# Designs tried in a protein design chat: VHH binders against o26951. Part 5

Target 1, 206 residues: o26951
Amino acid sequence: VEYTHFKDLQALEMERGRLYETIVVTWDDSMVGNAAPIGVLCTGDDTVTLYLYQGTRTVENVLNNGRFTVNVTLDPLIFTDSTLGDLEEDMFSHYRDFLHLRGADAFFTAEVVSVKKLVKRDRFGESELHVVKARAGDVMRAESFRMALNRGIYAVIESLIAYTRAEFSDPLVLRERIAEMNRVARKVGGPREKEAMRRIIQALES

## First folded at step 1 (VHH)

Design e11 (framework vhh_7z1x_3)
Fold by ESMFold2-Fast, scan of step 1:
Structure e11 (fold): chain B 206 residues (1-206), chain A 125 residues (1-125)
Amino acid sequence: as target 1 above (206 residues)
Amino acid sequence: QVQLVETGGGLVQPGGSLRLSCTASGFTFSSYEMNWVRQAPGKGLEWLSGISSSGSTISYADSVKGRFTISRDNAKNTLYLQMNSLQPDDTAVYFCAKDLGSGSYEEIYYGMDVWGQGTQVTVSS
């Protein structure tokens, strides 16, 4: 794959405030690659934030060397295989002193700016994660690139499908489905997805 | 330019009170859920409290429940934390944080996308 070099995330049409579904690639001191599906929050033209759980290979590698790549792909098997197991060695390619996903439609290099440990504690449990703020370096885009995946449109479409089948649906199930899709749209989507959900909910109540 | 500015910290004796303020600019404050988070010396971040965009839904961490009160004034673009019955363990830098408007008390890790510079609270005699 041949990549064109760009200076910032506008080349990938990543918008501030949206969370994108990506494959984050990290590596250890022996250059053994690791790939994990991780949502990446775009926070500026060249800045991103990741929320990494304590105890993962990804967080170990990020804390150890302060660098990673963010990879854009629409291949559902890459998301599935990297979740259910480890990708083979030949799925990683070298770019300078970084590893990236071989055949990704786009990727960018990232260097950690800050890491904060976040703990939420209550009587029912404790969760610990690392809030990683990073700066994008080289942005590489192949001719195959179409989009960075944002599931906000999925939430809108699924809500509309549920809405058009309201006559055939249990009203409680319908309400729960649309409420869940509204939660997704608010979490990952932008102003247009949020406005779409507002219209759907208004129509459902009319 | 999105900005959050915390003020109101300082030195206070155990059992005392302080009110923190967070002034927001560069976004529509009334459309977003807001949170307070703190970082004690040598420790990580701890979520303390969250408030919905309208102010109708409020949640607290067990460590501050009954002692701290979160509130907001959407006309002034300002978030508040009233801290009563302060203890030495409350010594920390306090931050306000804008979330993604998702009701992130259950999913706080996805919701905190903008942090202020923080204000220092020291509780000692």
Scores: ipSAE 0.013, ipTM 0.391, lowest interface PAE 7.5, mean pLDDT 83

Design e12 (framework vhh_7ocj_1)
Fold by ESMFold2-Fast, scan of step 1:
Structure e12 (fold): chain B 206 residues (1-206), chain A 124 residues (1-124)
Amino acid sequence: as target 1 above (206 residues)
Amino acid sequence: QVQLVESGGGLVQAGGSLRLSCAASGFTFSDYAMGWYRQAPGKQRELVAAIYSGGSTRYGDFVKGRFTISRGNAKNTVYLQMNSLSVEDTAVYYCAKDLGSGSYEEIYYGMDVWGQGTQVTVSS
């Protein structure tokens, strides 16, 4: 695939305040690639924030090297295979001294600006995470590019599907499903997705 | 409640075979990918094999060609057939639901659904 170079994230239509579903590619000192599905929060025209949990190869590589690529793809098998195991070595391509996902619809290089360590405590115990703020360098977009995936709209649609099937559903199961979708919409969506969820919840309360 | 119960581990001679089973309960088994991880003393947990809801499979490099993962949706069970075992396969084997890099929040929360593990010891 051939890429056109752009100056910032507007070329990918990434909006400030939205979290996009991407494949983050990192590498170790031997240039062994690693790919992981990671939500990337757009924080400006050339800035992003990642929330990385301790104990992953991705966080180790990011902390060691301070560099990574963010890759845009709509291929569900790449998301699945990178989650359940490791991608094959031929799935990584070189761009200068970065690795990126071969055949990605778009990618951008990123350099870490700051890292803040947080400790989160929940029902699964204590977990350490890193709030990584990074600056996008080169933005590369292929002719195949259509969009960067944001799942806020899917949360709204799944909630509406659950709502319309209420007569066939256990009321507690229905309410929990919609509550889960509301959590997703609040995390990743924009004002319109949040407003849609408010209307759905209001209809459930009526 | 969600539970995963492993069985089938034990002591075998190098070159031998074992079949591990993982009985799952508390969720819709057929909707989820299932997998096996292993952890040897002093080492990090590593992926052995995964099987998707549709039946497609993925294997770790060191077990490819020797191990076979399968699932029985009617019994809510995932299996690992281990052939040509070597001393290097000695580890505690864990059944897992929602395997992943831990990068997604949803997958991270799913990581608490691990079995107790079953010990596999391969003697020379």
Scores: ipSAE 0.000, ipTM 0.119, lowest interface PAE 13.2, mean pLDDT 82

Design e13 (framework vhh_podentamig1)
Fold by ESMFold2-Fast, scan of step 1:
Structure e13 (fold): chain B 206 residues (1-206), chain A 124 residues (1-124)
Amino acid sequence: as target 1 above (206 residues)
Amino acid sequence: EVQLVESGGGLVQPGRSLTLSCAASGFTFSDYAYGWYRQAPGKQRELVAAITSGSTLYADSVKGRFTISRDNAKNSIYLQMNSLRPEDTALYYCARGPEYTVESSGYEYYFDYWGQGTQVTVSS
């Protein structure tokens, strides 16, 4: 794939405050690649934040090397295969001293700025996660690039589909479905998705 | 008008306790998650603790010493700080964010409103 070099995340139309669904590629000291679907929060023109659970290969590599790539793809099979197992070695390409996802529509290199360890407690117990703040270096975009995936709009669409079937739905199930979609839109979406959900909920309460 | 107002800061000796409060107004309190951040001179702002409807999160450096809590009836968030250390000296901010969820590797935060902060100084 032929990439055009850009200096910041505006080239990928990533907006501050939105969470993008990406494939994060990391590697160990032997340059063995690892790929994981990870939401990446855009925090500025060249800054991102990741939330990584302790005990994953991704967090081990990030803490060890302080470097990774964020890869943009709309291929559902790459998200599925990297979740259910490991990607084959030939799915990783070299870019300088980084590995990235072969054939990604776009990717950027990232250098860790800071790591903060958090301990989460809930009804399922205690787990550790790392808040990784990183700065984007080289931003590479292919001609095939269309968008960085943000599922806020899909949460709105699913809510509207549920709403338009309200007459044929159990009211409790409908409310729970829309409430769940509202949580998704608020987590990953921007002001317009949040306003859309507000209107849907208001209409449902009417 | 969304408002978050911190209080309870002050000068305190090492090993003692302090409770910070954050009063929220202008929105439905129970619909949101909250966090406490701090920033010391010459340092970046860092998350200390966060609270949702079903979970709490703590920075490893304060775990066991600090406790975050919420009172939905009073529209307030609290940070109980025990066994204070000079390293805890900072301006402490209360922040509001949407309720977050765990759907992949990691927990995501988006804090969209912040208070003015309250100073905590730990010195002998």
Scores: ipSAE 0.040, ipTM 0.549, lowest interface PAE 6.0, mean pLDDT 86

Design e14 (framework vhh_7xy4_2)
Fold by ESMFold2-Fast, scan of step 1:
Structure e14 (fold): chain B 206 residues (1-206), chain A 126 residues (1-126)
Amino acid sequence: as target 1 above (206 residues)
Amino acid sequence: QLQLVESGGGLVQPGGSLRLSCAASGFTFSSYAMAWVRQPHGKGLEYIATISSSGSTIYYSDSVKGRFTISRDNAKNTLYLQMNSLKPEDTAMYYCARGPEYTVESSGYEYYFDYKGQGTQVTVSS
């Protein structure tokens, strides 16, 4: 794949406040690669935030090396295979002293700026979470690039599907499903997705 | 014991302003990100604004961006929300909350707050 070099995230049309579904590639001291589907929050023209759970190879590598790449792909098998197991060694390519996903439509290098540890508590116990703030370095975009994946529109579509099936649905289940989609749209979407959800909820309540 | 106490709510006409305050105790305030969230009658919690532990990173929901300003005074352990150009849609119980603006949980992605206070009611004319 041939990439064109850019300096910031505008080349990927990533907007502040939106969360993008990506493959984050990290590596250990022996340059053994790891890939994981991680939502990446765009926080500026060249800044991102990741929320990483304790006990993952991704968080261990990020805390050890302070470096990773964020990879853009629309291939559902890469998301699935990296979740259900480990990607094969030949799925990783070198870019300078970084590893990235071979064949990604775009990727950018990232260096950690700060890490804050949080503890989440619920009735089932405690889990540790790391808030990782990072700065994008080199942004590399291939001709195959169409978009960085944002699921806000799909939350709206799923809500509309649920709404149009209201006659055949348990009202509590319907309300919970739309509430869940509203949380997704508010977390990852922009003003238009949030306005769409407002209209759907208003229609549901009338 | 960990405690968050909100104040400053009240009845105001559309276009009016209010300033909310949250007094924090029982934890190291300067070490935590803080948020304002609200709950309209009969509805779920809605995130309004978040501010990082140092105050340098701030986010607003689109419904309040340009109208509300979140700020903090770490020396006084106090969080503030300046609300301008209030609309009937802003009518809600407002809560001060401790936590990050966004997090991932086992059931999906959601705004996280570790603890919330008793709330302060804001009512903007019918």
Scores: ipSAE 0.000, ipTM 0.114, lowest interface PAE 12.9, mean pLDDT 83

Design e15 (framework vhh_7ocj_1)
Fold by ESMFold2-Fast, scan of step 1:
Structure e15 (fold): chain B 206 residues (1-206), chain A 126 residues (1-126)
Amino acid sequence: as target 1 above (206 residues)
Amino acid sequence: QVQLVESGGGLVQAGGSLRLSCAASGFTFSSYAMGWYRQAPGKQRELVAAISSGGSTRYGDFVKGRFTISRGNAKNTVYLQMNSLSVEDTAVYYCAKEWEYTYGSGSYEEYYFDYWGQGTQVTVSS
């Protein structure tokens, strides 16, 4: 794969305030790679925020060396295989002193700026969460690159599918589904997704 | 559409009591933690009290023993009973709903709450 070098995240059309679904690649002191599906919040032209749960190889590596890569892919098998197990060594390629996902449509290097530790309590007990703020370094984009995945549009589309099947659906189930999609759009999407959901909800109430 | 509507604020003398109410709509109330925050002029917003979906409570250090948070799931309402009020309790009090992706009790940091009410003013005179 041939990559073109860009200065910042505008090359990937990542917009401030949106959370993108990516593969984050980290490594230990022996350069053993690890890949995990992680949402990355774009916070500026060259800044991102990650929310990393304690007890993962990813957080351990990030806290140890302060470096990682963010990899863009639309391959559902990469997301699945990295979740259900570990990727093989030959799935990682070297870029300077970083590792990245071999064959990614795009990737960027990142250096940690700050880490804030939080304690989160949920249905499974207490877990520690690290809010990692980082700066993007080199942005590498292949000719195959089309988009960084943001599921805000998915939430809008699923709401519209539910809406168009309203006459065949239980009204309570329909409203709960659209309400759930509205929460997703608010969390990961931008102003356009929020406006789309406002119109859908207005139409549902009309 | 999530809505939180606070009521029950007002002017009271030091040593008095107030009960705040927050009427919630647009979500499955019983499934989310609810909180009360306050903000005085020139100060940061701070946690007053929070209650989990299961009824576990947490309080800010300055209100422990004086304030009680409770919830009425049948009424979609969260309450804050404020006793032994002091001038330092003067603030706008905000009702908050826990963010979408937190199950049960979450962190009580401000950003774990994704909806906020308009607030209700509490003024305690000396």
Scores: ipSAE 0.000, ipTM 0.136, lowest interface PAE 14.5, mean pLDDT 83

Design e16 (framework vhh_7z1x_3)
Fold by ESMFold2-Fast, scan of step 1:
Structure e16 (fold): chain B 206 residues (1-206), chain A 125 residues (1-125)
Amino acid sequence: as target 1 above (206 residues)
Amino acid sequence: QVQLVETGGGLVQPGGSLRLSCTASGFTFSSYAMNWVRQAPGKGLEWLSGISGSGGSTSYADSVKGRFTISRDNAKNTLYLQMNSLQPDDTAVYFCTTDYEVEYSGSTEYYFDYWGQGTQVTVSS
């Protein structure tokens, strides 16, 4: 694939405050690639935040190398195959000192700025998160690029589908469904998705 | 511009109390779950407590359960942490943050969107 080089994340139409569904590619000291579906929070024109669970290859590689790539794809099989197993070695391409997903619609290089370990302790045990703040370097976009995937609009659409069937649905099931979609819209969506959910909930409660 | 500003820290004796405040601006405060986390000298971040956007649901880490109370005033865009029975090991910088739950691959992950600058709490030995 032929990529055009851009200065920052505006080239991918990534908006501050939105979480995008991406494939994060990392590598070990032997340049063995690893790919994982990971949400990436856009925090500025050239900054992102990742929340990486302890015990993953991705977090091990990020903490070791301080570098990764974020890859944009709409291919559901890449998300599925990287979740259910490991991608084959030929799915990774070199870009300078980085590995990226072969055939990605877009990707950007990232260098870690800071990592903070967050420890959650409750009655169910201890869980650890690494809050990784990174700066985007080179932003590469192919002609095939359409969008960086954000599922906030789909949460709104699913809520509206549920709402239009309200008179034919169990009211408790309906409210639980819309509440779940509202959680999704709040965690990944922008101001427009959040406003849409506010209107839906207001209509449902009135 | 999104901002979170923590205040209310200071020096307190063991067994004493403090109330921390976190003032939010630049986003619809009532639409976000909020959390308190802390970082003790030389240690990583520890999650302490969370509260839903409406304030109807709260959760606490075992280390602070029964001693700390999280609350919010959505009309004032302010989050609070009431800290009672303070101990020397509560000495830390305290931060407020938003969070999200993200589900994919059958798992749920928590994402922390915005962070404040922090406020120092020192409990004398």
Scores: ipSAE 0.013, ipTM 0.418, lowest interface PAE 7.8, mean pLDDT 85

Design e17 (framework vhh_7zox_3)
Fold by ESMFold2-Fast, scan of step 1:
Order: C-alpha cells, then structure tokens, then sequence
Structure e17 (fold): chain B 206 residues (1-206), chain A 124 residues (1-124)
C-alpha cells in the first residue's frame, strides 16, 4: 500500500471530542507486534487520549516503549481476529522505528506524553486504568481511505430501524433498545448524531 | 476547545465540609456524564464519583454516604459536596467528562483531565 504523508489528524477527518474505533499496534523489545481494538479519543489536531486497562499486552508495551501506532480500517475481520487471538507476524509492517497494521487505510505514529493510573473502587469491585495522552507524529493515508470509524451513525440507524417497527414490537423492548442506542450516540458521536437521537426520542414520546 | 476549571478546595479540619465546583466550557455540558477523580500525595488517580446526563450517580466505597455529586446544567457546573472529611481525603481533586467504550483489551471509561485541579487538605 502507498501512503501519502500528512501534517495532522484533520487528514483523517478526526474531530475533537469524538471517539474513533481503531486498531492500536504495539510491540515488545524484540519487535514482536501486538494488535488490539482500542477506542481513541481525538483531543486536538495532533493529540489523542487512550484509556487502557491494567493486565493487557497493549498497556505493557505502551509503558515499556512509550510509542505505538493507531490504524484505521473498516475490515471487520481484523477487529474480530485481533480480539479473539493474536495476528500473525506478517500482518505487521515496519515504518521507521514503528510497527503498523499491514494494509491499513491510514495510520499515524504516536508518542506518549503522559500516563496516569486511575483506580475505580465501588460495590462491584476494583479496576485499574492507565490514562494515556499521546502526540501524533507522522500521519499516513492511503487512496483507499474513506473514514475513521465512529459508531455514532450506527446508533442512529439502529434506532430508526427499531422505530419503524414500533407497531409490531413490545413497547418496553423498543424503548430499551433506543435508550441503549442513545447512550452509544452520546458517548462516541458528534453534535449531529446527538441531535438525531433527540428527534427520535421526542417522536417516541409524542 | 474543551475546558474544565475546578475550585472550592482549601484547608479544613477533620469532620468538616467543603463544596467543590467545576465550570465546563467548549461542549454541550448537559449531554455528557461528569465525574470527580482525586490524586493523593505520592499516589495515582482514584475515581471518587460520577453523575450521568440523566442524573444517576455512583460513588467509590471510601466516600459513599459522605460525598454527594450534583450538576447544574443551566450553569454548566458540576459540584461535589464533601461532608465528614477525613485526613485520607487529602488530595488534588479533578473534574472529568465520562465516556464508556466496550472492546476486549480496550477502555471502558474516558476521563478528561483538562484542569489543574483543586487542592483539599484535611488537617488540624
């Protein structure tokens, strides 16, 4: 794949405040690659934030190397295979001192700026997060690039599908489905997705 | 440009009370879950409390029954009412925006640490 080099995340149409579904690639001291589906929050034209759980290979590599790549793909099999197991070595390509996903529609290099541990303790147990703030370096985009994946539009579409079947659905099941989609749209979507959900909910309450 | 500005900290005696405030700008405040996290001297960040856009609240075991989180959407302001303060509550308190993401090996929550925080010291 041939990539064009760009200055910042605007080349990937990544907007501040939106969370993008990506494949984060990290590596160990022997340059053995690891790939994981990780949501990446865009925080600026060249800054991102990741929230990584303790106990993952991704967090171990990030803490050791302070570097990773963020890879954009719409291939559902890459998300599935990296979740259910490990990708083979030939799925990783070299870019300078970084590894990236072979055949990604776009990727960018990232260097860690800060890492903070966050501990959550409540009645249900204890979890530990690493808040990773990073700066994007080289932004590489292939001609195949269409978009960085944001699932907010999915939430809107699924809500509308549920809404159009309302007369044949259990009202409680319908409201639970749309409420869940509204949570998704609010968490990851932009102003347009949030406005769409407000209109759908208003129509249901009418 | 997202900005969170914390205030209301200070020195207080054990058993005392403080109310923290966080003024938000640069986003539609009413659409987001908000929270408080704290960092004690020499320690990492600890989650304290959160409140959803709909008003549902959660609390860490260490503060449950003593702290109350609330929000004023008209003023874009988040509050933390802290009662019966203990020396172990001494920390810098940060206001945060809460996001949840579900994936194997990925984040469940997002926290935005945009401000400098506000120092709470519980000591005689």
Amino acid sequence: as target 1 above (206 residues)
Amino acid sequence: DVQLVESGGGLVQPGGSLRLSCVASGFTFSDYAMGWVRQAPGKGLEWVSDISSGGSTGYADSVKGRFAISRDNAKNTLYLQMNRLKPEDTAVYYCTTDYEVEYSGSTEYYFDYAGQGTQVTVSS
Scores: ipSAE 0.029, ipTM 0.491, lowest interface PAE 5.7, mean pLDDT 84

Design e18 (framework vhh_7xy4_2)
Fold by ESMFold2-Fast, scan of step 1:
Structure e18 (fold): chain B 206 residues (1-206), chain A 125 residues (1-125)
Amino acid sequence: as target 1 above (206 residues)
Amino acid sequence: QLQLVESGGGLVQPGGSLRLSCAASGFTFDDYAMAWVRQPHGKGLEYIATISGSGGSTYYSDSVKGRFTISRDNAKNTLYLQMNSLKPEDTAMYYCAKDSSTFEYVDSGGYFDLKGQGTQVTVSS
């Protein structure tokens, strides 16, 4: 994929105050890549905020080296495969000292500006997260970039959010919600959204 | 690579005991609350117990309170479930999991809920 270089997030039509569904790529000291679906809040022309949970490789890598890439893709299989497992090494490409998602429609490099730790307690125990504020560096956009959000990708993301909380959810409510999202994906989405829903339902039944 | 590997299940008679283990790797274990959940054959997931990252706080479901004890060894990245006075109703596949119920954003460094392959516990005579 060939990218055109831009100065800021306006090139991706990211608007202040809106949360965009992205793949965040991080790496360890040996440049082993990791990809995770993470919502990214646009906070300015070149600033973003991420909410990262303790216990993930993403938070370990971000806290260790203070750098990552944010990748824009409408490929539901990349969101699904990065949630249900790890992406293979050949899914990562080099850009200077950064790794990014191979074939992403767009990506930008990011450097951490500040981190704030939050702790939440409830009946299920304590959960910790880091509020990561970062500055976008290089913004790279491919000719394939579209940026149009559709209900199909949203249905897949909502199903994955529900799936990742399945252990602590009412099984009937969980199944009804995933069934509803599957109906949306069938009506609005193409073959890739349908395949993503098939994998999610299969994983839920296993 | 983020991994959870459960072990210690097996066949026991009613009134018996088992100790389950969950070996964690690929993430900072002591920063996260951990849980045990179970799934009887053909049924949904049932929450069993949670332990805080430090080990200072625990929560149990009513069905196991007083019989099961959750614990962790943060130096060994290992979660445990001591199961005493086992009943036929305790028969299930047991999974260890990271507590993920509190936040809205999709945030997985591979597998967000970090549920392992499971270990089977069968209580029958």
Scores: ipSAE 0.006, ipTM 0.139, lowest interface PAE 10.4, mean pLDDT 80

Design e19 (framework vhh_7ocj_1)
Fold by ESMFold2-Fast, scan of step 1:
Structure e19 (fold): chain B 206 residues (1-206), chain A 124 residues (1-124)
Amino acid sequence: as target 1 above (206 residues)
Amino acid sequence: QVQLVESGGGLVQAGGSLRLSCAASGFTFSSYAMGWYRQAPGKQRELVAAIYSGGSTRYGDFVKGRFTISRGNAKNTVYLQMNSLSVEDTAVYYCARETYEFEVGSDYTYFDYWGQGTQVTVSS
């Protein structure tokens, strides 16, 4: 596919404070590619944050190379296949010194700025995650690009569907569904999704 | 103040059954995923089962088909029904509340608040 080069994340309509569902592509020292569905928090016009768990190939590659690509796709099979196994070698394309997802609607190169290790300690041991802050380099967008996927609006819509069907629903199931959607909206959504959920919860408690 | 109180543990013969309960207080129970973990002496903690706020469940491979996790949001309680118990199931069983669920492609849901644990001993 043919890409147009842009300077920053405004070309992908990524907004500060929102988490986008993407495919993060990394590689090892032998340029063997790896793809994983990873939420990417937009933190500025050219900055993003990723939360990566210790023990994954993605975190190993990011810590070793300090570079990756973030790939935008609406293809549910790419998310599914990269979660359940490894993508075939021919699913990766070269861009300069980076690998990216072949056929992605858009992608951008990223270079790590800082990594902060968070350690969670409890009675049974410790868990480690890496807060990776990175700067977007080249932003490449194909004519097929429509949007970077954010599931915040989905959470609001599903809550409203549940709410409007309340008379046909168990009240505990209704509360549970809306509470689940509120967690999603708080995690990935922006101020407008959070305000929508506040109104829904207020109406539910009236 | 978050509190989790387990009950239902005890001594049981191989092939028997037990039902564990965890009474929760100090938070909006229905908004959180709940889990059961176990730890045998000298072994690492392992996830037994989790139940998410939406009702979906996840099980450790060693208990699939034998254990069932459920929740009663009206009673602020999570349950673990344990069937076909074996000596290898002997452990302290802990109830836990979700702290953070991570991004797609992550294997982890963190549980931050833990109960005191309840001992399960399977004989013979």
Scores: ipSAE 0.000, ipTM 0.128, lowest interface PAE 12.3, mean pLDDT 83

Design e20 (framework vhh_7z1x_3)
Fold by ESMFold2-Fast, scan of step 1:
Structure e20 (fold): chain B 206 residues (1-206), chain A 125 residues (1-125)
Amino acid sequence: as target 1 above (206 residues)
Amino acid sequence: QVQLVETGGGLVQPGGSLRLSCTASGFTFSDYAMNWVRQAPGKGLEWLSGISGSGGSTSYADSVKGRFTISRDNAKNTLYLQMNSLQPDDTAVYFCARETYEFEVGSDYTYFDYWGQGTQVTVSS
């Protein structure tokens, strides 16, 4: 794949405050690649934040070498296969001293700026997260690139599908489904997705 | 455009009280859950407390439950942490953080998309 080099995340139309669904590629000291679906929060023109759970190879590699790539793809099989197992070695390509996903529509190199361990202990249990702040280096975009995936629009569309089929739905099931989609829109979406969900919920109350 | 500014830190004696404030700007404050997180010298981040956008629900870490109270004033775009019965091990930099969502599955995933710069609290005689 032929990539055009860009200076920052504006080339990928990544908007501050939105969470994008990506494949994060990391590697160990022997350059053995690892790929994982990880949400990446855009925090500026060239900065991102990742929230990584303890116990994953991704967090181990990031803490060890402070470097990774963020890869943009709309291929559902890559998300599925990297979750259920490991991608084969030939799915990784070299870019300078980084590994990236072969055939990604876009990718950028990232170097860790800071890592803070966040621990939450309450009556529901204990969780341990690493808050990883990183700076994007080289941004590479292929002609096939269309978008960095944000699932906020999915939440809106699924809510509307549920709403238009209300006559054939249990009202409690309908309300629960739309409430779940509202949680997704609040998590990853921007102001327009949140406003769309407000309108849908308002219409349900009419 | 989003900005969070903490104030109210300082030096206090063991058993004393402090009230921290976090002033928010650049977004609709009532639409977001807010959190307090601290970092003690030489240690990582510890989540302390969260409050829903409406203020109708609150949650606390075991280490501060019964001593700290989180609250908010949505008309003033301000988040508060009332800290009572302070102990020397409460010495830390205290940050307010905006939660991007509420997640109910598992252990409640919290993504903080914006953080304040922090305010220093020192508990010492």
Scores: ipSAE 0.061, ipTM 0.559, lowest interface PAE 5.5, mean pLDDT 86

